# VH-VL binders against p14386, part 5

Target 1, 262 residues: p14386
Amino acid sequence: ASTQAQKALETFERFLASLDLESYQQKYRPIKTVEQDLPRELNPLPDLYEHYWKALEDNPSFLGFEEFFDHWWEKRLRPLDEFIRKYFWGCSYAFVRLGLEARLYRTAVSIWTQFHFCYRWNASCELPLEAAPELDAQGIDALIHTSGSSTGIQIKKETYRSEAKSENRFLRKQRGTALIEIPYTLQTPEELEEKAKRARVNGETYRLWAKVAHHLDRLENGFVIFRESYVKSIELFLQKNAPTLSGLIRWDRVAQEALTAP
Below, E stands for the ipSAE of ESMFold2; O stands for the ipSAE of OpenDDE; V2 stands for 0.75 times the mean of E and O plus 0.25 times the DockQ between their complexes.

## First folded at step 7 (VH-VL; framework fv_masavibart)

Design p11
Fold by ESMFold2-Fast, scan of step 7:
Structure p11 (fold): chain C 262 residues (1-262), chain A 120 residues (1-120), chain B 110 residues (1-110)
Amino acid sequence: as target 1 above (262 residues)
Amino acid sequence: QVQLVESGGGVVQPGRSLRLSCAASGFTFSSYWMYWVRQAPGKGLEWVAVISYDGSNKYYADSVKGRFTISRDNSKNTLYLQMNSLRTEDTAVYYCARDLYGEESYFDYWGQGTLVTVSS
Amino acid sequence: QSALTQPASVSGSPGQSITISCTGTSSDVGGYNYVSWYQQHPGKAPKLMIYEVSNRPSGVSNRFSGSKSGNTASLTISGLQSEDEADYYCSSYTSSSTLVFGGGTKLTVL
C-alpha cells in the first residue's frame, strides 16, 4: 500500500516538475479571467480527476495542459457554442477560446496542488484519505477518516479576506461533515516577512502565511508542494483535535497549532 | 465595472475651504484602503492622504498635515477630503484611487479627477 | 517634491526599445520589492502598467517590463509604438510606510 502510494507520488511529482510554468505564465497571465460561472456541462473537474487522479489506477499517463484543454474542448462543442453565444456576443472565437484556456489553466494549477496534498498524504500518513469529484458539490476536496469519524479537507490558497463569509449558503447547508482548511501559499517566507514589516494592517496575517510557507517545498521548476512533515503534522493534529459534525477548523488555527507542533 | 467619480472641485480664494467627494461603485468599498493623489498643472503626481478600510488609520503628506482631513462613509460608498486653509500651491487636479488593502503598494483604479484652483 | 529620481525625458523610434530609470535609496526602492509604474496620456488619469517591480496587470502589453537592481528600478518598453508616447511615473513604498513618486519621464516617439 505504502510502497505503491510512494510510487504514485513520485510519478505525479515528475509530471509537475515537467510543467513549463514560466511559458504558461507569459501566455496566460495577461488574459483576464472570465467572470461568468461555467455551467455544469462545462465543469472541468471530472476531466481533471480522470487525467490526474484516477490515471494512476487505470491509465498511467498524464496529459500536458494543452492536450488536456484540447480534449476538454472537443468533448463539449455544443455546450461551448451555447455558452459563447450567450455570454460573448461580438467577441472573436480565438479570443474566447484563449480566455477559457487561461481559466482552465488556473483551475488545473489549483487542482494539481490539491492532488499533490492527497498523493503526499497517501505516501506518508496512516489515516485513510478518500478523494472524489462528488465531494466538490459539498465544498470538500477530500475526506480523512479518523477512528469513528470523517473530516473533510479544503485546500486553502493564501487569503486576507473572510472566505467563509463568501461561501455559498447552499453548499454550507449541504455539508454533512466536519471540515478543516489546509493552507498553502505561492509566496516565499522572505516575501511574506517583507510584507509583514511594511503592513499597516494584516501584519499578523502575513506572519501566519510566512509560517505556512516555511512548511512548504518547491520542485525544480518552482511548483509549490507539500512536505512530508506538513501532512504528518496535520495527521497528528486531527488525531487530537478532530472537529465535531459540521464543525470548521480554519486555516489560521491550523497554521498556529498544527504546523508549529513539535 | 469599478468606478470612482470625484466632485467638489472649483475656484476658491486663498485661506478658504473646499470638500471633495469620491463616489465608489462596482466593488466592496469597505474592504479597500483609499487614497487622494494630486497633480499640479504641468507637474508630477503627489500623494496627499490615505485612509484604511474601516477609517481607523489615516496618513497625510507633510505639505497638507494639519490642514486637510480624509474621511469615509462606508454606508454611502463615499470618500471625502476636507481641505482647509487653502494655498495657491494646492492648485491641482485631485484624484481618488483604490489600493488593495494598502499592502499592495499600487493604485489599480483611479477616478477622472476634479480640478481645484486656488487664486486671488 | 519627489524623492525618486527619473530622467526628465527619453526618446526612441518606432520598433526600438527604451528604458526609464527610477533611483531611490535603501529605505524605498532598494529596501522593498514594491515598485509601481504608471502611464499618463495628456488630460487623462494615470494607468497602472507595472506593480511589485515586474508584474503586469491584465490588459497591459508584454512589451512593457520592469526590473530592479540595488536602488534603481527600470521600466523597459520594447517594440516602441506611437501610442506609448506619454508621461511615465514610478512609485515606491518607504520605510516610513508612506508612498513616494518619481518626478516623471516624458517619452517621445519619433
Scores: ipSAE 0.000, ipTM 0.386, lowest interface PAE 18.6, mean pLDDT 82

Design p12
Fold by ESMFold2-Fast, scan of step 7:
Structure p12 (fold): chain C 262 residues (1-262), chain A 120 residues (1-120), chain B 110 residues (1-110)
Amino acid sequence: as target 1 above (262 residues)
Amino acid sequence: QVQLVESGGGVVQPGRSLRLSCAASGFTFSSYAMYWVRQAPGKGLEWVAVISYDGSNKYYADSVKGRFTISRDNSKNTLYLQMNSLRTEDTAVYYCARDPFGSESYFDYWGQGTLVTVSS
Amino acid sequence: QSALTQPASVSGSPGQSITISCTGTSSDVGGYNYVSWYQQHPGKAPKLMIYEVSNRPSGVSNRFSGSKSGNTASLTISGLQSEDEADYYCSSYTSSSTYVFGGGTKLTVL
């Protein structure tokens, strides 16, 4: 679509490609995350949006993860002190800080994948997309606007779990609208096909995830990104069906009906 | 090698203002929180102020709050302390010090200090 | 003046061990593992000796060790040497997001 959106996507992809994913995996894999729920004051989502979604308005470069974490930490000294005092009394500062660093890293990777979908959408598609941290309260990652309607978007990482019992907040509040799960996987099609061949259960699910993987690309460092054809397939599906779409369009339906094998 | 060099100290009358500078070298200044710590002649150390790596957070000792302002210019690798409404009790050697990793709550490198004498 | 209590002076002979105490409250020393110790020779800037209660920076002799029990942190210097003669200060983070120092202890090596 716009040259500005294309430039934004290219800049973000250069950032993602620059990440030393192997070093981060080595550093954070042995560290158990701080699992205590973070209070509102410590929510990193607004900071992630500031530095990785809106940063391109005035700055062509993005913060590395360590810089981002230090920025987040320094902005929140008092609520961090309260959180640590309440839940980690007697633990060393370094221990808790490293645990929060590992947690923030895992959150950042997920959110960067979500932002890539949004950057790719804006660079390739005609339907307007809205992304903002406030949408998280509704259980959605973005809104795509069609004529007279809006469709919620939720980026869905590979899962083999049963569907959740509770209804999504967006669907509960917005009767007659649709919420579409946008699937992605960190595994290659080859890995998933091998798993399907060996599977005693979930074989069909592995094959469906392999189909999803076929519509994804990888950067030089292994970071998974969405293809132009992926978002265009979703746009076409919405253009054809939006007037009649309602409720949750689960990831497996999206993989079967919206994404076509190359 | 990490170096911190303070300047701007001198003799000043009560009620006047003075600005101290700390020139940093040998590390990525913009990645570290920075402190001012003072020591009155023949007395102990007293923390004065801290500033986060990007300048967004600042904390002050009660004795200087409302009179002193800590600031930094990351493009010049320089830390500042603006001291207003100076009192004789502010007479001290003022040290610039670094916080490792931005919030570890200790002072890993110190400058040599600059003497401020507030005298009538 | 200072929020943390240290003895004004301590003395020992070469080869002996001495301990310097630093007593605060549950809002500083007792509440956090953020106690640090600094050595200051006359006319010189302070030097970090111990951080986060018991950790030594690279280049600090293993003769220096730190510990904490309740509201009291301790610096122990073993195998006392003449160059250890200096003022020693403890410091702690506080529940008010500020920092406090002890009054300082003058170590004399006799």
Scores: ipSAE 0.000, ipTM 0.390, lowest interface PAE 18.4, mean pLDDT 84

Design p2
Fold by ESMFold2-Fast, scan of step 7:
Structure p2 (fold): chain C 262 residues (1-262), chain A 120 residues (1-120), chain B 110 residues (1-110)
Amino acid sequence: as target 1 above (262 residues)
Amino acid sequence: QVQLVESGGGVVQPGRSLRLSCAASGFTFSSYAMYWVRQAPGKGLEWVAEISYDGSNKYYADSVKGRFTISRDNSKNTLYLQMNSLRTEDTAVYYCARDLYGSESYFDYWGQGTLVTVSS
Amino acid sequence: QSALTQPASVSGSPGQSITISCTGTSSDVGGYNYVSWYQQHPGKAPKLMIYEVSNRPSGVSNRFSGSKSGNTASLTISGLQSEDEADYYCSSYTSSSTLVFGGGTKLTVL
């Protein structure tokens, strides 16, 4: 924990609190997302890291989402022209641009949630954390260093889907390492408890997500963030169990074994 | 993107059996609960059956319980409805539908339906 | 048999707003926030328009809104367009862990 890391977290939370989430939801909800895979040249992840993770060393202002999208679009005119010509010939310019804007917004929201975990970790915890866009290619969002080892971190939004059949890329490449899923949900504990009461199936899963929700906080605009107690619980879990951790530590195990309610 | 295609409908006599299939594509079939919903000619929608993402839990409307069996083959991305002891009141267009993202309460995407006619 | 009560028909002119009601009991609409609305054009499959009382899926116009008061859920369509002419069905979760539909409402855009 450092004063500089605390300042970084406060600055990032101020940025998140400034987002007009309701207006964005109204704007993008009726717009179907562009489903076509983006080529490497159009990957927004390096830009998201540049503007929202690496920026604080230089004291630059965080870009609002529309400014970020305009900057990304202007920087990539040639590969965008090629992409649109190949996959969206005959569609209006405005239609395709709005579809890509909606897609990038949804990506940005999830990445900002991941960055909040990292900023909160650096402000509150002692174990070193590494975050870089190159880690995404390995199937992880961050890396936490324990004495003599490293643990991969994957920030996992609420899901009721089954696990992927194939082993995560990070685990395949690095035998004997651990990957821990860090769960979060956009729903309130009250909403999830009501869903659990009404569920014909997945009732216990809703209840477990309600437990996760209890350890999260919200900014005034409703943006979900990680509490200090959440990341400290994860750090304690890693410190206590590091010598025995290997493979995938699923979100439900994390919720039951790492997260506690004081 | 998401496609659901029903098949197996036709004309059948009362008391006989028929099996419907629904071929799913454009999404990870094994991650979603699935439904069968029917609509009699000129009438409204009626929920028939539900199956969980892994096939472990099944639910039925009282009108079909004990006669119909829902099942799935996740390796083939296919949903089934085995209809036994068919009655004239089972005559309807049968739709398969996908659950809205783990809600198990809403019909997110629907197929085009397959007509089942039970007549003498 | 439909468990939820909807008017058989409603009508409006282009640009107007209309509201379709869906009335149940405390064991379905009144007891849970698990209400959805579906649009069906003649000869076509239904389309999800509203879920969890008031939420719109991606791709559904913001002219469609949902609400609930006591045992009655409502679908409101503002700025009526000719393409809105269709049958509309409400659905709800029940205390018996089943799903039920309303009888349907035919919307005519005059």
Scores: ipSAE 0.000, ipTM 0.432, lowest interface PAE 16.3, mean pLDDT 85

Design p3 (at its last look DockQ between E and O 0.53; V2 from the best seeds 0.00; counts 0 for: pae E 7.3 > 2)
Fold by OpenDDE, look of step 8:
Structure p3 (fold): chain C 262 residues (1-262), chain A 120 residues (1-120), chain B 110 residues (1-110)
Amino acid sequence: as target 1 above (262 residues)
Amino acid sequence: QVQLVESGGGVVQPGRSLRLSCAASGFTFSSYAMYWVRQAPGKGLEWVAVISYDGSNKYYADSVKGRFTISRDNSKNTLYLQMNSLRTEDTAVYYCARDLYGSESYFDYWGQGTLVTVSS
Amino acid sequence: QSALTQPASVSGSPGQSITISCTGTSSDVGGYNYVSWYQQHPGKAPKLMIYEVSNRPSGVSNRFSGSKSGNTASLTISGLQSEDEADYYCSSYTSSSTEVFGGGTKLTVL
């Protein structure tokens, strides 16, 4: 791991720690005004990468969310006007703005979590990681390169259900490749263990999530981040198994086979 | 939209058997634990059985254990309850219910229920 | 298992706030934060209104709120509307690793 990567991680974690998550939750949680898909011109991902994915910079700085949103908004007045006219005719700009602000915040939190994984990876692992908006468009969060192959990864937030989703676009386009689900939970190991004890049919699932949770940390503000042990476990798993991996590697398999005890 | 539709209820004599079905739609059925909950006429609610999303695990209330069998066919989006050795106290409206977020304690969607009457 | 204790009936006028209590023991309501509330209109399926004492599922009106103190959980309905007239059931996890339901409360909107 390079000194640069370590610095990037530390700086990014400081940024995450500076977020007033409680205030944001209070403000945005009840707001679900803008639920439709955003047109390409209003897609925040490129901007999020621009401002928050700085893996190659020596001294990265990261915008506060409000400033980020202001920049995003000001750059897109024309497409925003069209969007509002199309979907929110008769509504005030303030109303729609708040709706989009809430939507983008939720997106930002998700992407920040993703980026933390990537920053942690760069700081702690030897295998090269690639992240770009184009990969997100393909349905993956990052690409990890091994000798002779590339493996896609996707951060997967805790769910107690196994959704039969359509085949991932990444897997459809690249037959023979693997996509690994990286499990992520906001619950503590203790909470999950209690649920496991109470569970009648899902006990093992809760225990798996508890295992995952042991590889996560909480910042003082409550933001959940990935521990070094997490990414190193995944790296080891890939070093051992990457040549034989194909298709979707589900989170539960990752939790069982990749994650080692803390 | 999420829909659960129970069927198979009717009038039966004690000791007989009955099979209930619940047809699910509007969600990924195979992703959710499913429940049977019953309500005797004029009485409260009582959960009867639960089955995991893949059918690998099952749990029953003591009142029906050994007599009832919960099962599911995910390819048909259907939940079943095989009721054997029926008793008069089994008389109830039987609801199919979906588990909320794997909690195994809360039911976010319910069917309209099917009435089972056990009488001589 | 003994049912949780609910009042048989409560009533209120439109616009008022009413509270329905659910009393258990330290082995259920008082021991865990796994209390839920269900609304049931006549001849209809139950509807989950509150889970984990105070959480609302998506689509449930913010007029419904839940709390707990000691062995008693409470459902509060603010801004009472005619459509709120229904039976309400509380439920709690128990130390026996099962759920127990209350006897139900009939809410009448005057």
Scores: ipSAE 0.240, ipTM 0.676, lowest interface PAE 2.1, mean pLDDT 92
Fold by ESMFold2, look of step 8:
Structure p3 (fold): chain C 262 residues (1-262), chain A 120 residues (1-120), chain B 110 residues (1-110)
Amino acid sequence: as target 1 above (262 residues)
Amino acid sequence: QVQLVESGGGVVQPGRSLRLSCAASGFTFSSYAMYWVRQAPGKGLEWVAVISYDGSNKYYADSVKGRFTISRDNSKNTLYLQMNSLRTEDTAVYYCARDLYGSESYFDYWGQGTLVTVSS
Amino acid sequence: QSALTQPASVSGSPGQSITISCTGTSSDVGGYNYVSWYQQHPGKAPKLMIYEVSNRPSGVSNRFSGSKSGNTASLTISGLQSEDEADYYCSSYTSSSTEVFGGGTKLTVL
């Protein structure tokens, strides 16, 4: 926890609060024209880290999404041409560009949420956190270093659709380590408590999500962020349990043991 | 891509039993509540049963309560419907369906269905 | 369980807009925002078109829109196309913690 980390968090939160989510929702929500898997050369993740992950920098500033997208597009004209010829033969570049804007906006929102966790962690917690695009190749969003071990994390929205068939690459490469799911939801505690009352079979699950939601907050524009209580609860969970954790630790165990404990 | 494939339908006499299976792929089966919904010939859709993601909670329509049992095996990504004491009114195409995550009211993916015919 | 009331059939020409109604009570459509619409072509599984009154799942054309007023939900299809010819069912959560479907509406594209 440091003054620099707190300053970075505050600057990132101001950036998130500056987003015009309503206009982006209107512009991009109906546009799902580019849904193919992107080739490695079009992966936006390195650029998202370059422009939005700036922990410990003295005076970070952050690109708006439109400027970010322009930079991403213009660095990749050749692989974009190949992608368009392969999948969108006969379509204009403008048509494909708008489709990619919409898709990368959705990716950016997810990554910005993940980065908020990491900025909050650095501002509030003592255990070191490592976030880098190279960790994506291992299938994790960040790595938290505990005494004698490291624990991977994946930040998972309530509606996230997990892979069905394979063990996570991080877990395959390093036996005896753990990967924990860090849950978040865009629903309020009140909405979730009402769902729990109406539920036929999911009442306990909705009550657990409501507990998760109590550790989340909303910026004025509606962007959901992690409270200090969230990251401190996860840190305590890791300090107590990391020596005995192994394999995938699912969101509901994390929520039950970290986010509902006193 | 999400896929749901039902099997186990057939023709049986009233009073007999059948077990339906639904094989799931393309998503983390153990994260979703699952449903059985049926459609009698020439009729509309009727909700039959639902089971929580971990199998700990089950809920049934009154028309099948006490005769049908929903279950799941998350290690095999398979949903089941055990149908006992079948009646001619149970004749229908049976669909397995996935809960739209977080909704518990909407069926965002359906299998192609399996026909159960109960006749003498 | 009571079915929600839908017209038995509606028809329209290509390019027209049509609306299918779904009428319930204050104990279902009127009391909750858990209304959905399903499209079913002959011999095929139903497909979710609208959930939570007015939301479209990924992959559903914006020609489909939903609304409700009082105890009646509505599905509107703009720019009618021949592939829209199908049966349409509404569904709602009820105060008894069950789901109820409408009787279905056959849409014919002329």
Scores: ipSAE 0.016, ipTM 0.574, lowest interface PAE 7.3, mean pLDDT 86
Fold by ESMFold2-Fast, scan of step 7:
Structure p3 (fold): chain C 262 residues (1-262), chain A 120 residues (1-120), chain B 110 residues (1-110)
Amino acid sequence: as target 1 above (262 residues)
Amino acid sequence: QVQLVESGGGVVQPGRSLRLSCAASGFTFSSYAMYWVRQAPGKGLEWVAVISYDGSNKYYADSVKGRFTISRDNSKNTLYLQMNSLRTEDTAVYYCARDLYGSESYFDYWGQGTLVTVSS
Amino acid sequence: QSALTQPASVSGSPGQSITISCTGTSSDVGGYNYVSWYQQHPGKAPKLMIYEVSNRPSGVSNRFSGSKSGNTASLTISGLQSEDEADYYCSSYTSSSTEVFGGGTKLTVL
């Protein structure tokens, strides 16, 4: 809980609130994904961390999405030219650029939600949180350090699917550790409760997501953010349970056990 | 690449039975609720049945309740529709479809369909 | 058998806008915000275009928009293109916990 961390959170939230989400949705949503794997030198994740996470400076500032994309594109001209030549020969430059812009935007939105959790955690909680681009290579978004252990964190957007039994890379590499899913939803509690009443087979799942939604806030533009009480509940859950936790702690267990902590 | 492929359709006399299959690939089948939807020749779409991701919950349209049974085998990535006591009005192309967002109301991916003709 | 009322056909020229209506009752379209629209080309499976009255799935053009007023839902297609020629079906959740579809509308461009 530092003054600096609180100021960083407030600055990041002002940035998020300034995003024209409606215009971005209209622009990017109809654009199909560019499915070709990006080469190592075109991985945008280190650049996203540099621009949106490292806000420890006296006056942190955040690039708007179009400004960030333009800067990233210009900085990576040679590997971009090679990538486009190899996979999109004969396509218009504007077409390929817009497709990559849409892809990067979808990645950025998820990363911004992840960063908000981290900024909120640092402003509100006492347990140390580690976030770095290197953790993405391990299949996690952050590490939270408790007495004698570390717990992997994965930010989990609303889902109505049972997860495949495929083991996460972090859990495979570090046997006996825990990975906790941190749930969020873009729907309101009222929307989800209404869906639960009309459900034929997924009523309980809708009710659990409604419970998650009750612990979230929204900015003026509709961007969903984590409440102070949300991260404090997660902290209390980890302080109480971390030594006994192992493997994947799914979002539904977190919703039932962690998000009701006093 | 989500793919759903229906099979088992054919010509059958009233009162007989048919079993339809839907082979799923390109996604984790065991994680999704699944539907059967039909379309009579020259007519609109009609919802038939839904089954939860694990097969524990099922729901049917009144027109088929008591005659049709929806089931799934998650180990084989296959959805089934057992159709008993078939009537001429059951004549339709039968589509297998995947649930959007757990909505139980929106069909985000459909198979190509299999034709069932009930006639003498 | 469909219970929701759609016009049998609509037509427009390339670049124009058209609207397809879907009329039900207070027990379906009027009672719930669970309206979806499907596009079906001849011999093909339907494709989801709109769900929950006005939401578009990823990959669906913003030329397609949905709305609802009372017991009537509407699908609007702007900037008509030849590829939009298809049958369009609306669907709604009902108070009986079932789904009901409209009779379908054939869109002709030109």
Scores: ipSAE 0.269, ipTM 0.631, lowest interface PAE 3.7, mean pLDDT 86
ESMFold2 (binder alone), look of step 8: mean pLDDT 93; pTM 0.933

Design p4
Fold by ESMFold2-Fast, scan of step 7:
Structure p4 (fold): chain C 262 residues (1-262), chain A 120 residues (1-120), chain B 110 residues (1-110)
Amino acid sequence: as target 1 above (262 residues)
Amino acid sequence: QVQLVESGGGVVQPGRSLRLSCAASGFTFSSYAMYWVRQAPGKGLEWVAVISYDGSNKYYADSVKGRFTISRDNSKNTLYLQMNSLRTEDTAVYYCARDLYGSESYFDYWGQGTLVTVSS
Amino acid sequence: QSALTQPASVSGSPGQSITISCTGTSSDVGGYNYVSWYQQHPGKAPKLMIYEVSNRPSGVSNRFSGSKSGNTASLTISGLQSEDEADYYCSSYTSSSTYVFGGGTKLTVL
């Protein structure tokens, strides 16, 4: 943990706390239709890394979301026009732009949560963490390096289904490696416990998510973040188990075995 | 693409039994809770039964409790409804439906339905 | 027979907005945020339009929106189109750990 890493975390948390989540919810909540897959030229991940992961290195300034979206759009006028003409011919330009804005906002929120885990890890933990846009192509969000090995990290938002039958790319190409799912939920423990009380089918799953929620924190505006104790619990789990870990370590095992302290 | 295909419907006399099947494809069947919902001719929708992703929990509408049994075979991606002691009021199109995100409150995809007619 | 009360019919003109109500009790609509809405065209299976009061699944037009106040949930359809002509059903989870549907509303686009 370094002073620079602590400063980066504090700056990023200040940015997250400044987001007007209530206004974004009102603006984007009615816009939830899935659009066509974005081509490579329109992938927002490189821009998200540029503005929210690498920004503190050269010029510590975080763009608000609207500014980010305007910059992304302005840099991509030709490929955006081609995309819109191909898939949304006959739709209003304003409608498609609002739809893409809502989509990028949802992507940005999930990526900001992922970056918070990484910033918190670097500020609080001893094991080295690597985060780069190239890792997305491998099917992981980050790598954590232990003595003589590396563990893939995938930040996992609340889900009620079992994992896909197809094996993750990282696990297929790296024999003997482990991939750990890092769970988070936007719901409060109270909301999840109420769902568990009423549930007749998924009660235990709701209780596991309530347990996960107890290990998370919230900023002043309600943005969910990872506690110092959360990442230290994961670090301890990896230090104890990494030499024997292989394959997918699913979120429910992480919640049960790694997140043991409140 | 998510697909649910019901089969096994037909004409049956009161007091007899019938077994419905629902073949699922295009998603990881074993990850989702599944429902049976029925619709009597010219009437509205009525929930019949639910089964958890692993088959350990099952719940029924009061109108069918003790007569119908919901089950699943995850190795075959198939949902079943065993209907015993059939009554004329059980006449309906029977739909199988999937639970959105594995939570208990929504029917996100529906099959085309299979007609069950209970008459003498 | 329906546990949730919906108007039997509603009508509007192309481009107009209409609202369909769904009224229950504190043991269903009023007690939980688990209201969903379904569209059914003649001879077809129902299609999910809204879940958890106001959420819209992939592929559903943003012209459809949901809300709830007390024991009454509402489905609003803006910019009416001829293809919106269908039966609409609301559904809710109940305190008895069962599911109930409304009687259905026939929407006519004049």
Scores: ipSAE 0.000, ipTM 0.380, lowest interface PAE 21.5, mean pLDDT 84

